# Ledger of designs, part 320: VH-VL binders against q9h9l3

Target 1, 176 residues: q9h9l3
Amino acid sequence: PRKMVAIDCEMVGTGPKGHVSSLARCSIVNYNGDVLYDEYILPPCHIVDYRTRWSGIRKQHMVNATPFKIARGQILKILTGKIVVGHAIHNDFKALQYFHPKSLTRDTSHIPPLNRKADCPENATMSLKHLTKKLLNRDIQVGKSGHSSVEDAQATMELYKLVEVEWEEHLARNPP

## First folded at step 17 (VH-VL)

Design ya61 (framework fv_fezakinumab)
Fold by ESMFold2-Fast, scan of step 17:
Structure ya61 (fold): chain C 176 residues (1-176), chain A 123 residues (1-123), chain B 111 residues (1-111)
Amino acid sequence: as target 1 above (176 residues)
Amino acid sequence: QVQLVQSGAEVKKPGASVKVSCKASGYTFTSYYMHWVRQAPGQGLEWVGWINPYTGFEFYAEKFRGRVTMTRDTSISTAYMELSRLRSDDTAVYYCARSGTYYYDSGPRFDPWGRGTLVTVSS
Amino acid sequence: QAVLTQPPSVSGAPGQRVTISCTGSSSDIGLGYDVHWYQQLPGTAPKLLIYENSNRPSGVPDRFSGSKSGTSASLAITGLQAEDEADYYCQSYDSSLEGWVFGGGTQLTVL
């Protein structure tokens, strides 16, 4: 079988009024939750809004951050040919300016069996925090210091593992 | 409604540079990637590179790195491709084409295309 | 020279079916990247015909269809008409080149 990794990215606000989401941190973990990549990333555009409450990014993290073009190359080498798991993963791929094959992408915000296990409507987009609390009895994204993308990537992989057998069988019968 | 209008034909000598423009209208210019594709007379399509008009991030096919530069001006919704140190085998029709930034945004397919700009390189 | 392989030409009579193949490798179609198809009439820009393997844009008749299997894709045209005479190009994304790639093109002649 293909190797599987989970990704979570933190974005900061760039562009007019900070409305553009630009990559500022990326964490990638393997199937067992071991960290394969975790770097702060310097956007090519001026940061208008650090969104620190959610991103955990501060100006000090940008001092030795990896420039976007270099980080993108490193990240894509890790993702290429692998099944990539994420939560609302389209935001991560858009921030990376990257198209990952649909057949190798797993989005835990759009897996009906996962919502069903959480007693949520199958068509709803539930937050990572909610699903993790409901299904893993674990609190993530706690406090005001911002999110840990490592913690989020690890939680995302564990959530996927709860439905992996059922969902992979579904995808084999109903290719995306 | 959605249109890509390209600059007119150019005739250049070997060693010169050419800058082709592509003016977008009928959509939000910064919400889509802009690609450049060329076609030599009687030949197939060859991808040159792309630019994200929002971020300015640009990426080029290896063959063109060091000779091509892609830029944009968001105030006039116009993308540019400049090719330097022209050779006779750079003679081609150069097309701009739009793609989405993710599968939800029309995906990686190219639609629409500009009508093309013929660049002739001859002595 | 072209990264994706297409036959240089195909031909058929009005009303018949033709199929145009597009063969890639493990770094593009075989990796799971989608295939798109473009139609180019003489003297015109290419036009999107099929996207994401099998989807038709509005205005493209259902006699055009696409499929993908393994490292290859196919464009099928049923009920051939004179106006289908054109060059057809497949396109995908290649991970090793980190860019979009095209087939060499197939010239369709309607007899």
Scores: ipSAE 0.756, ipTM 0.886, lowest interface PAE 1.1, mean pLDDT 92

Design ya62 (framework fv_fezakinumab)
Fold by ESMFold2-Fast, scan of step 17:
Structure ya62 (fold): chain C 176 residues (1-176), chain A 123 residues (1-123), chain B 111 residues (1-111)
Amino acid sequence: as target 1 above (176 residues)
Amino acid sequence: QVQLVQSGAEVKKPGASVKVSCKASGYTFTSYYMHWVRQAPGQGLEWVGWINPYTGFEFYAQKFEGRVTMTRDTSISTAYMELSRLRSDDTAVYYCARSGTYYYDSGPRFDPWGRGTLVTVSS
Amino acid sequence: QAVLTQPPSVSGAPGQRVTISCTGSSSDIGLGYDVHWYQQLPGTAPKLLIYENSNRPSGVPDRFSGSKSGTSASLAITGLQAEDEADYYCQSYDSSLEGWVFGGGTQLTVL
């Protein structure tokens, strides 16, 4: 079978009024939750809004951050050929300017069995924090100093593992 | 009405450079990638590279590395492809084509295409 | 040399069915990347015909259909008409080249 990794990215605001999300940190963990990659990334555009309350990113993190083009190459080398798990993962792939094969992508914000286990509507988009608390009895994204993308990636992998057998069987019968 | 309008035909000598333009209208220029694809007379389609008009990030097929440069001017919604050190086998119709930035945004398919710019390299 | 392999030509009579194959490798179609198909009428730019393996854009008749299996994809054209005479190109993404790749093209002749 293909190896599996989980990804979570932090974005800062660029463009007019800081409304565009640009990659500023990426964390990737393996199936067991071990960190494979965790770097601050310098966006190619001027940062208007650090969104620190959510991203945890401050000006100090940008001083020695890896330039976007280099970081992208490193990240894609890890993701290529692997099943990639994420939460609302399309935001991460858009920030990376990358198309990952749909058949190798797992989005924990759109897995009906996972919502069902959490007593949530199957077609609803639930937050990572809510699903993690409900299904793993863990509190993530605690406080207002920003999120840890490592913590979020680890939680995302653990959530996927709860439905992995069922969901992989579903996908084998209903290819995306 | 989404349109890509390309610059007119060019005739160049070997060793020269050519710069082709592609003006976009009918959509938000910075929300889609712009690709360049060429086709030599009687031959197939060959992908040259792409640019993200918002970030300026560009990526080129290995064959064209060092000879091609892609740029854009967001104030006039125009993308450019410059090919240098031209050879006779660079004679081709050069197309620009739009793609989405993710599967939810029209995905990686190319639509629409410009009508093409014929570049002839001869002495 | 094209990265994806297509037969150089295919022919059929009006009303018949033809199939055009597109063969890739483990780094493109075999890795799970989608296949798109383009129709190019003589003297014109290519036009999107099929996207993401089997979807039709608005205005493309249902006699055009696409499929994908393993490292290959196929374009099927039923009820052939004279105006279908064109070149057809498949396209995917290749992870080792980090770019979009095309098939060599198939010229369809309606006899």
Scores: ipSAE 0.756, ipTM 0.887, lowest interface PAE 1.2, mean pLDDT 92

Design ya63 (framework fv_fezakinumab)
Fold by ESMFold2-Fast, scan of step 17:
Formats: sequence, C-alpha cells, structure tokens
Structure ya63 (fold): chain C 176 residues (1-176), chain A 123 residues (1-123), chain B 111 residues (1-111)
Amino acid sequence: as target 1 above (176 residues)
Amino acid sequence: QVQLVQSGAEVKKPGASVKVSCKASGYTFTSYYMHWVRQAPGQGLEWVGWINPYTGFEFYAQKFQGRVTMTRDTSISTAYMELSRLRSDDTAVYYCARSGTYYYDSGPRFDPWGRGTLVTVSS
Amino acid sequence: QAVLTQPPSVSGAPGQRVTISCTGSSSDIGLGYDVHWYQQLPGTAPKLLIYENSNRPSGVPDRFSGSKSGTSASLAITGLQAEDEADYYCQSYDSSLEGWVFGGGTQLTVL
C-alpha cells in the first residue's frame, strides 16, 4: 500500500510589495501525526514581508535556516511516491515549485464528503481552522504570534482520516 | 489572440553562445510558465527547462545544467533561453511553449507553442 | 534516447483504426503523472491533441482518443484520414528527472 503524509508550509512575502509567496518553513507528519520534517527555510530572494501574524516567521528564524534548494531536495525525497495530504495544498506545491501527481494528492479544502460532515456547502472552500473546530472540536491557529505548521499538518491528517475510507473508494471508482 | 513569437534563425560556431527570444502576447505573461523544448533535424522532442516569469524561478533538465540560462523581461513580455559552449549536436529547432501554473495538474500540458527558432552550429 | 517508449512508425488505410502506445516507468506514468499527446504536421510546431490522459481541446475531432493504464498510455485514431499523416508524441512528467519527458515520436503513414 502507498504511505501517506501530511504537509503544511509557511510562506513569507518576496518580490514587489511582498506579493510573491516564498517558502520559509515546511512541516511534514506521517499517518499517526509524528513529525518527519520541520525546518525553517531561507528563500533565495530578499524577504519584504515576514507575514508574521500568519506564518510565525521572524528574522531570527532565517539565521542558519536551510537554503531553499537543499530543503526542497529533502522535502521531495519524503513526498515522492506517497499520498500527500494538505489543505489548499496547491499553494504548498507552488511554493516548493513541485508537481505531485494528482492521483496521489488529497486536498482537505476540496473533499465534498468532508464539507458534508461539517454541514457546509460541498463546493465551498472552508478554512482548516473552521473544519478542525467543527469536526474535531479542536482550536488551532490560536493567538497572534503566527500559525504552527506542525499543528496544521497534524490537524489536516486527522481531518483526512475522517473521510479516508469513503474518499479512497470514490477515487478508485472515479480516478482523477 | 494568444501568440508566442520567436526570434529568427541563428548560425553559430562551436564554442559560441546563442540567445533565443520568445515574445508573448494576448495573455498575462506572468500568469503562465514558459518552457523550452528542442528538436534536432529528423529527431524527437527534448525538454530543456522552464521559467516562472512572475518569480524568475528556473529549472533545467540535467543534460543542460551549466550550459543553459533562462531569463525573462516582464516589461516586454519576453522570455529568453541562452545556450553556451555550443556543439554541433546542439543544432536543432528550439521552441518556446506555455503551460499553466496549477501544481495539482500532474505536469501541465504545453499550449500554445512558438513556431520555433532554427539554431545551426557549424564550423 | 527518449525517456518514454513509442513505436517509431504505424500505418493504416483510410477509415481504419490505429493505436500508438507510450510506455513509461514507475517514476513517471506509473507514478500517476498525466499523459498528453501532441500532433506535429510536417514543417510545423507541435500542437496539443490530447491532454490529461483523455481530454480533447476544442477543435480536435472525437476520432482521437486517449487512455492510460499502469505504466502505459495509448492514443487511438479511428476513421483514419489522409490529413492525420503526421508525427505523434506522448509527454509526461518524471519525478526522478524532475522534468517533462517525451516519447521518441511515432510517424503515422496513411496508405
């Protein structure tokens, strides 16, 4: 059987007016929620906006952070050949400049049964915070010092487990 | 009208460098990735690399690493591919081709393609 | 050499069916990456014919169809016509090479 991991990335703003999202932290957890990877990552471009309120990234975290190209190699080694779970995961893949097969990708922001369980419209894009509160009765992303990508990855995996059997059967019958 | 217009044919000596351009029109240049693909006379298609015009991020096929450089100029919606230390077996038509930016697409398709630039390397 | 394997040539008579295979490995098609097909008429740039295994762009007749299974993909052309005479290339993404890969191309001759 294919192994499954969950990923969550934190991005900082680079480029004009800080509008480009560049990878600055990545956390990967296994099926049981154990941390496989959690590193601060140094973008190749000048950081214009740390977006600290959401990312939790500060200038001090960039000291001795792993350079992007090295971190990317480490991350891709973990992701390749596995089912990868994330929330709005295309943003994480874009920050990694990485193409993961859609047949091995699970996006908890686009799984209709998950929204159904949360009593939300099936085609709405619900936040990770909302789905976690509604379905797991757990508060994540609390406070104003930034999000924990480890906490977010763990919550994402737990959310996927709620619909795993149903969704994997759906995908087997309706391959993406 | 989405269009990719490439620079004209080039003739170069072995050891020289060549820089091919691809001017985009009819769409937002920074919203799509640009790929370069070559085809030697009578041979198949060979992917060279890609660039993200928005960020400037570039990635090259291993065969071309150290010899190819991809750049862009967003003010004129133009992508460039420069190949250095040319050999006779670099003689080929070089195409630019557009792809989407959606990282879920399991490797986006190439559409449209430029008409190609013939680069001839001869002594 | 090409990373994906295609037969170098196929031939058929008008009205017949031909299929063109594209064989990859566990690092590309076998890993789940999509297969796209391009048609190249003599003296022209390649043109997208089939994308994401089986989808047709606007303007491509339903005589052209694609499929994918395991490590391989196939392009089927039914009701073969003289204007179908061209080179056909499959394309996918390879995780070990971290890049796009093409088949060696198949020349279709209409008899």
Scores: ipSAE 0.656, ipTM 0.870, lowest interface PAE 1.6, mean pLDDT 91

Design ya64 (framework fv_fezakinumab)
Fold by ESMFold2-Fast, scan of step 17:
Structure ya64 (fold): chain C 176 residues (1-176), chain A 123 residues (1-123), chain B 111 residues (1-111)
Amino acid sequence: as target 1 above (176 residues)
Amino acid sequence: QVQLVQSGAEVKKPGASVKVSCKASGYTFTSYYMHWVRQAPGQGLEWVGFINPYTGFEFYAQKFRGRVTMTRDTSISTAYMELSRLRSDDTAVYYCARSGTYYYDSGPRFDPWGRGTLVTVSS
Amino acid sequence: QAVLTQPPSVSGAPGQRVTISCTGSSSDIGLGYDVHWYQQLPGTAPKLLIYENSNRPSGVPDRFSGSKSGTSASLAITGLQAEDEADYYCQSYDSSLEGWVFGGGTQLTVL
């Protein structure tokens, strides 16, 4: 079996009207929830909208932040060859401008057994906050100062562990 | 329909630079990566690099870093590849080609391709 | 050198079957990245022939098929026809290079 990690990224708004999502923080945890990587990242474009309510990113975090190209290299070295777990993980990979193998990707926003355990419609896209509350009895993303990508990555890994055996068996029978 | 139209053939001397253009039409220019792939006479395909027209992010194959620059102009849906300090072994047909930015949008395959631009480097 | 390995040439008679191999490593095909195939007729740009290991674009006859196993992929052409004479290239993505990679190409000759 391959080593498994979970990732969560925070994005800020760049480009016209702040509509482009640019990577501004990335957290990666191992199977047991230990932090392997957690850095603020400086986008190559001017930040128009910090989206602080959700991202938790403020101007002071950009001081001494790792430039995007360097951070991307560091992150990809950690992800390469591993099963990567995330919630709506396509957003994280698009922000990294990176293709991770489909067979090594696990998206907790698209795992029907996970929704079923939470008494939610199997094909609905449920938020990380909702699934974590329902299945782990834990409140995340609390307050008005933005989300913690470390907390989100840890919650995502714990959610995946609830369905890991069942879902890995499903994937072995139905390869992506 | 979806089309990539490249600039015409170029003849350059060693040490010069060349800038090739690729004009996209029939799709949302910023929703796909634009790649450059070259082919020397009688040789195989070689990936040079890509640009993300939405973000401006560019990434190049190790062999070309320091000599290639990729840019775009979103107002005219055109991508550019500039190769500097040309050598005779840079003589090749240079293709632009489109790929998805993730698996949900065509993934990392190339379709369509431009017709190619012949760049000849000779003294 | 090309990153993915293909035989430089293959040949077959009309109506026969030909298989073209594409061998990668643990950082590309072996890691689970899909393989795509392109056909290049003389004097033309490459054209997508097979994508995501085994899928055919509209207009590609079912005589062309693809498969992938371990660190390798193969393109099979059955019922060979004279118009199949072309160069064939495999392509994937490589995690160590963080980029797109091609095979060296295979020239198909129909005898």
Scores: ipSAE 0.776, ipTM 0.893, lowest interface PAE 1.0, mean pLDDT 92

Design ya65 (framework fv_fezakinumab)
Fold by ESMFold2-Fast, scan of step 17:
Structure ya65 (fold): chain C 176 residues (1-176), chain A 123 residues (1-123), chain B 111 residues (1-111)
Amino acid sequence: as target 1 above (176 residues)
Amino acid sequence: QVQLVQSGAEVKKPGASVKVSCKASGYTFTSYYMHWVRQAPGQGLEWVGYINPYTGFEFYAQKFRGRVTMTRDTSISTAYMELSRLRSDDTAVYYCARSGTYYYDSGPRFDPWGRGTLVTVSS
Amino acid sequence: QAVLTQPPSVSGAPGQRVTISCTGSSSDIGLGYDVHWYQQLPGTAPKLLIYENSNRPSGVPDRFSGSKSGTSASLAITGLQAEDEADYYCQSYDSSLEGWVFGGGTQLTVL
């Protein structure tokens, strides 16, 4: 069996009018929810918009943040060869500028059995906050201080564990 | 129609630098990676590296690190590859090629390709 | 040396079937990365022939097919025609190199 981890990233706005999304924090947890990685990351471009309401990132977090290229190398070493779980995970991989094998990727925003357990349409894209409340009876992303990528990664792993057996069987019969 | 148009052939002396251009049209330039691949006469394809035109992030194959620089100009949808300290074994056709940024959007496959730029390094 | 291993040449007569292998390792094809195939006619740029193991772009005839198993991939060409004479390259991504990798190429000769 391959090891499994969950990832969640936070992005800030760079470039003209702050509309480019650049990686500014990454959290990775193991199967049991223990933190393997959690660092603030310094984008190579000037930050125009911290997007603090959602990212939780402020100027002080950037003072000793790990430069993007170094952080990317560290993160990829952790992800390589593992099953990686995330929610709308393509956004995280795009922010990392990284291709993870499809066969080792699990996206909790696109698992029909998970939506079914939450009494949601199977093909809808439901938010992490909604699925976590419905299925784990837990409130995440609360308040206006921004999201915790550790909290989000932990919730994502727990959600996947609810459908892991069923979904792994499905993928074995229907390889991506 | 999607097109990649490359600059013309170059002849350089050993130790010089060469800068090849690749002008994109028919698609959103910043939504795809731009790769560079070379092919020495009678040899196979060798990946050099890529640039993300949206962020400016560049990544190079280990063999070329320290000698290659990739840049872009988003105002004219053009990518550039500059190779320095040229040696005779850098003689090759240099291709630009487009890939998606993730599997959801065209994936990591290379399509289309430019027609190539022959770079000859001779003394 | 190329990262992915292909036979340097393959040959067949018109109407026959040929198969071109592409062998990787645990860090690329064996890790689950997809394989893509390119056809290069003499004096031209490579052209995408097969993507994501077995899919054909618009305009590629169904005589061309791809498959993948374990650490290897294969390109099959049935009903071989003179115009199929070309170099064929497989491509994947390698996690240890953090980059795209090609096979050494296979020259197909139609006898």
Scores: ipSAE 0.674, ipTM 0.873, lowest interface PAE 1.5, mean pLDDT 91

Design ya66 (framework fv_fezakinumab)
Fold by ESMFold2-Fast, scan of step 17:
Structure ya66 (fold): chain C 176 residues (1-176), chain A 123 residues (1-123), chain B 111 residues (1-111)
Amino acid sequence: as target 1 above (176 residues)
Amino acid sequence: QVQLVQSGAEVKKPGASVKVSCKASGYTFTSYYMNWVRQAPGQGLEWVGWINPYTGFEFYAQKFRGRVTMTRDTSISTAYMELSRLRSDDTAVYYCARSGTYYYDSGPRFDPWGRGTLVTVSS
Amino acid sequence: QAVLTQPPSVSGAPGQRVTISCTGSSSDIGLGYDVHWYQQLPGTAPKLLIYENSNRPSGVPDRFSGSKSGTSASLAITGLQAEDEADYYCQSYDSSLEGWVFGGGTQLTVL
């Protein structure tokens, strides 16, 4: 069977007015929530906005951070050939400058059965925090010091497991 | 309209280098990757590499690593491909082609393509 | 040689159906990467014909269609016309090569 991992990335703002999202941390966990990768990553562009409230990234984290090109290689070795779960995962893949096959990608922000279990509109994009509270009765992203990408990746995997059987069956019938 | 305009034909001797340009217009230059693809006379298409014009990050096919360099100048929306230590089998039409940065960004397909630049390597 | 395998040529008469195959491996099409198709008329640059397995860009007639199954993809042309005479290339992404890969091309001759 094909292995499954969950990913969560933290991005900082680069480019004009800090509007471009650049990779600054990546966490990857396996099916059981064990950490496979967790590193701070140095963007190739000047950081305009650390977005610390959400990213948890500060200048101190950049001092010994892994350069983007090296980190990308390490991350892609882990993701290649695996089913990758994430929340709004297109943002993570764009920041990695990487194309993962759609058939091996699972986005918990776009799974109608998951929204339905949370008593949310099937077509809405719900936050990871909201879905985790509703379905797992757990608070994540607490406080103002930024998010833990490890915690977010673990929550994302657990959310996917709630709909894994029915969603995999749906994808087998309706390939992406 | 989206358009890619390439520099003119080049004739080079073995061992020389060539630099081909691709000027983009009609879209935000930094929002898409620029790919380079070559085609030897009577042969098929061969991907050389891509550059992200926003970050400057370059990625090359293994065959060309060490001989190719891709750059860009965002002030004039122009991408460049330089191939060094030319061999006779580098004779080809070199195309630039735009691709999206992810599936939601016009996807990873190549559209549009430049008209191509013929590079002839002969002694 | 090309990474993706296509027949070197295919032929048909006007009004007929032709199919062009594109065979990959477990590291590209078989891994789930999409297949795109390009049409190249003599002396011109390639033009996008089909993207993400089966989608047509604006201006491409519905007699062109694409499909994908397992490690292979197919381009079908129905109602074949003289102006379809061209080279056709498939393209996908290969994870082991970490890059875009093309088929060797198929020359379509309209009899």
Scores: ipSAE 0.695, ipTM 0.877, lowest interface PAE 1.4, mean pLDDT 92

Design ya67 (framework fv_fezakinumab)
Fold by ESMFold2-Fast, scan of step 17:
Structure ya67 (fold): chain C 176 residues (1-176), chain A 123 residues (1-123), chain B 111 residues (1-111)
Amino acid sequence: as target 1 above (176 residues)
Amino acid sequence: QVQLVQSGAEVKKPGASVKVSCKASGYTFTSYYMHWVRQAPGQGLEWVGWINPYTGFEFYAQKFRGRVTMTRDTSISTAYMELSRLRSDDTAVYYCARSGTYYYDSGPRFDPWGRGTLVTVSS
Amino acid sequence: QAVLTQPPSVSGAPGQRVTISCTGSSSDIGLGYDVYWYQQLPGTAPKLLIYENSNRPSGVPDRFSGSKSGTSASLAITGLQAEDEADYYCQSYDSSLEGWVFGGGTQLTVL
């Protein structure tokens, strides 16, 4: 009965040599894959490296981007009280400067049954692209024009659905 | 080794502003959030807000919005909390405390704490 | 002002067990946010005792333990010693207030 959403964020490089990941786009989808949020976000620090090959973000996307403080408020209103699904989701929460409760967080990069279904070691961290190809027979993050955070969020929700019953039962017996 | 050293006690009149400092050492200043927590005499702990020393992004408890400003100077690994339009009920010990910024460091526990700065507001 | 509810005081004799409760709501502990405990000796800054519900930092003896269930958390101190006389505070995050919140504090007196 608690609602579930999936999130995927795109980060650009800020700080010395562009080594710090700053939020530059966020997509949130509901259980059925419908988009609830998808905005470009202007970091509070100047962008050194757009990381366009992965992020899909270019300088022109920043001209109408939502300032970080405002976007963060909007995003947190959507996430609050919901089960939030993501892949390596700690990176998204770090970029949002936000701590979501562990009991309501589902990280598809750290769900042993999901790796098992993909014929991967249960404790390995597998990429979203690999798991999606193996389990959903779908290619995501294709080409060099950058990722679609909407596509990634949708794939992440579909991956979680494959193990939802099993994993929710595990969490009920082994609360985080 | 990790230390937070705070500035000395302050006495202020109502309506004035106070700026408390917290100098960090023994760790990478920009890798952890800095929180501010106050404690009125004989009272409990009250969270004021936090700053990300790397980005400068700051977030405050609702009660203090409009009166508090948090800043940092990365060249000297020092965080600041400035509270304006002081009232007598702002009399408290103000603590800085370090916290983690992501799940890999076991989350946002407040450790260590500075020794506190007593701010007295009296007419 | 305190968002989390703690008893104002608790007492015990040396060697006894005491338990300090921390009661929240559906917007903090009940939402699944972790609970932290801090010990404040007279005249000193608070010190982290328990993090993420039940974990101890290096240097904290195992006679201090934490637990969480539903909207509440509990700090247990076994083998009570005179030096445990202090104020104890629970802490969590509250989503409706968008911030960190503390309990009102519990003064432990050792007879």
Scores: ipSAE 0.246, ipTM 0.776, lowest interface PAE 4.7, mean pLDDT 90

Design ya68 (framework fv_fezakinumab)
Fold by ESMFold2-Fast, scan of step 17:
Parts: C-alpha cells; structure tokens; sequence
Structure ya68 (fold): chain C 176 residues (1-176), chain A 123 residues (1-123), chain B 111 residues (1-111)
C-alpha cells in the first residue's frame, strides 16, 4: 500500500501590503501522528507581515531558519510518491511552489462525508478548528499566540482517518 | 492581449555565453511561472527550467545545472535565460513559455509561448 | 532521448481519424500527473492544443480530443484536414526528475 502523511504549513505575508503568502514553517506527520519534519523556513522575499496571531511566526524564528530552497528539497523528498493529507492543502502546495499529483492528494476541507459527520453542508468549506472540535471533541488553535502546525497536521490526519475507508473506496470508483 | 516577445537571433563561438530575453505583456508578470524550452534543428522539445518572477526562485533540469542561469526584471516584465560555456550541440531555438503556479491557477500548461530565439553555436 | 514515448510518425487521409499515443512511467503519467498536448506547425512555436488530459483551450476545434489511462495518454484527431499536418508533442511532469518532460514528437502527414 502507498504510505500516507499529513502536512500543515504556516505562511507569512510578503509582497505588496503583505498580501502574498510565503512559506515560513512546515510540519509533516506520519499516519500515526509522529513528526517526520518540523522546521522554520526563511522566505526568499522580505517579510512585510508575520501574521503572528495565526502563523505563530516571530522575527526570532527567522534567525536560524532553513532557507526556502533547502527546505523545499527536504520536504519534497518526504512527500514524493505518498498520499498527502492537508486542510485547504492547495495553499500549502502553492507556498511550496510544488505540483503534487491530484490522485495522491486528500483535502479535508473538500471531503463531503467528513462534513456530513459534522452535521455541516456537504459542499461547505469548514475550518480545521470547527471540524476538530465537532468530530474529535478537541480544541486546537487556542489563544492568540499563533497556531501550531504540528498540532494542525496531527488533527488533519485524525480527521481523515474517520472517513478513510469510505473515501478511498469512493476515489477508487471515481478517480479524480 | 497576452504575449511574450523574445530577443533576436544570436551567433556565438564555442565557449561563449548567450543571454536570451523574453518580455511579457498583457498580464500580471509576477502571477505566473516562466519556463524555458529548447529545440535543436530537426529535434524535439527539451525543458530547460523555470523561474518564479515574484520570488526569483529558479529550478533547472539536471542536464543544464551549472551552465544555465534564469533571472528576471520585474520593472520591465522581462525574463532572461543565460547559457554559458556554449557547445555546438547547444544550437537550438530557445522558447519562453508561461505556466500557472498551481492547478487552480491555470495549472502547469504552457500558454502562451514566445516565438523563439535561434542560437547558433559555430566555430 | 525523450522521457515520454511517442511514435515518430502517423498518417491519414482527409476526413479520417488518427490517434497519437504517449507512454510514460510510474513516476509521471502513472503517478497521476496530467498530460498536455501541443501542436507545432513548421517554422512556428508550439501551440497548446489539450490541457489536463482532455480539456480544450478556446479556439481549438472539438475534432481534437485527449484521454489518459494508466501510464499512457492519447490524442485523437477526427475529420483530418490538410492544415493538421504538424508535429504533436505530449508533456507531463516527472517526479523522479523533478521537472516537466516532453514526448519525442509525432509528425502527422495528411495523405
């Protein structure tokens, strides 16, 4: 069987008015929730907005951060050939400047059975925080000091595991 | 209209370097990747590499690493490809081509293409 | 050599159907990466003909269609016309090479 990992990235604002999202941290966990990768990453562009309330990134984290080009290589070696689970995962892949195969991508923000279990409309985009509280009875992203990408990646994997059997069967019958 | 305009033909001696330009117009230059693809006379298409004009991040095919450098100037919406230590087998038409940055943003399709720049390497 | 395999030539008469194959491996088409097709008329730059396996850009007639199965893709041209004489290239992404890859090209001759 093909191995599965979950990813969550933190982005900072770069470019005009800080509107461009640039990779500043990446966490990857395996199927059991063990950390495979967790590094602060230095964007190649000037950081205009740390977005600390959400990202948890501060200037101090950039001092010894891994340069983007090096981090990207390390991350892609982990992701290549694996099923990658994430929440609104297109944002993570865009920040990595990477095209992961659609057939090996699982986005917990676009899995109708998961929304159904949470008593939400099947085609709505629900936040990771809401789905985790509703289905796992856990509070993540607590407080105003920023999110933990490790915590988010772990929660994302656990959410996917709730629908894994039925969703993999659906994808086998209805390839993306 | 969206278009890519490339610099004119070049004739170079073995060992020299060549720098080809590709000027973009009709779209936001920094919102798309720029690729370089070459085609030797009578041969097929060969991908050389790409650059993200926003970040300056560049990535090259293994065959060209150490000899190719891709840059851009956002003030004039122009991408450049410089190939050094030229050999006769570098004789080719060099194309620039645009792609999206992810599947939701036009995806990895190459559209449009520049009209090409013929680089002839001869002694 | 080219990473994706295409037949070097194909031919047909006006009004007929021709198909051009594009064969990859488990690291590109077989891994789930989409296939694009480009048409190159003599002396011109390539033009996007099909993207994401089966989609046509505006201005491409429905005589051109694409499909993908397993490690291979196919371009079908129906109602063949003299103007279709060109070289056709498939393209995908290869994870082991970490780059975009092209087929060797197929020269279509309209008899």
Amino acid sequence: as target 1 above (176 residues)
Amino acid sequence: QVQLVQSGAEVKKPGASVKVSCKASGYTFTSYYMHWVRQAPGQGLEWVGWINPYTGFEFYAQKFRGRVTMTRDTSISTAYMELSRLRSDDTAVYYCARSGTYYYDSGPRFDPWGRGTLVTVSS
Amino acid sequence: QAVLTQPPSVSGAPGQRVTISCTGSSSDIGLGYDVQWYQQLPGTAPKLLIYENSNRPSGVPDRFSGSKSGTSASLAITGLQAEDEADYYCQSYDSSLEGWVFGGGTQLTVL
Scores: ipSAE 0.775, ipTM 0.899, lowest interface PAE 1.1, mean pLDDT 92

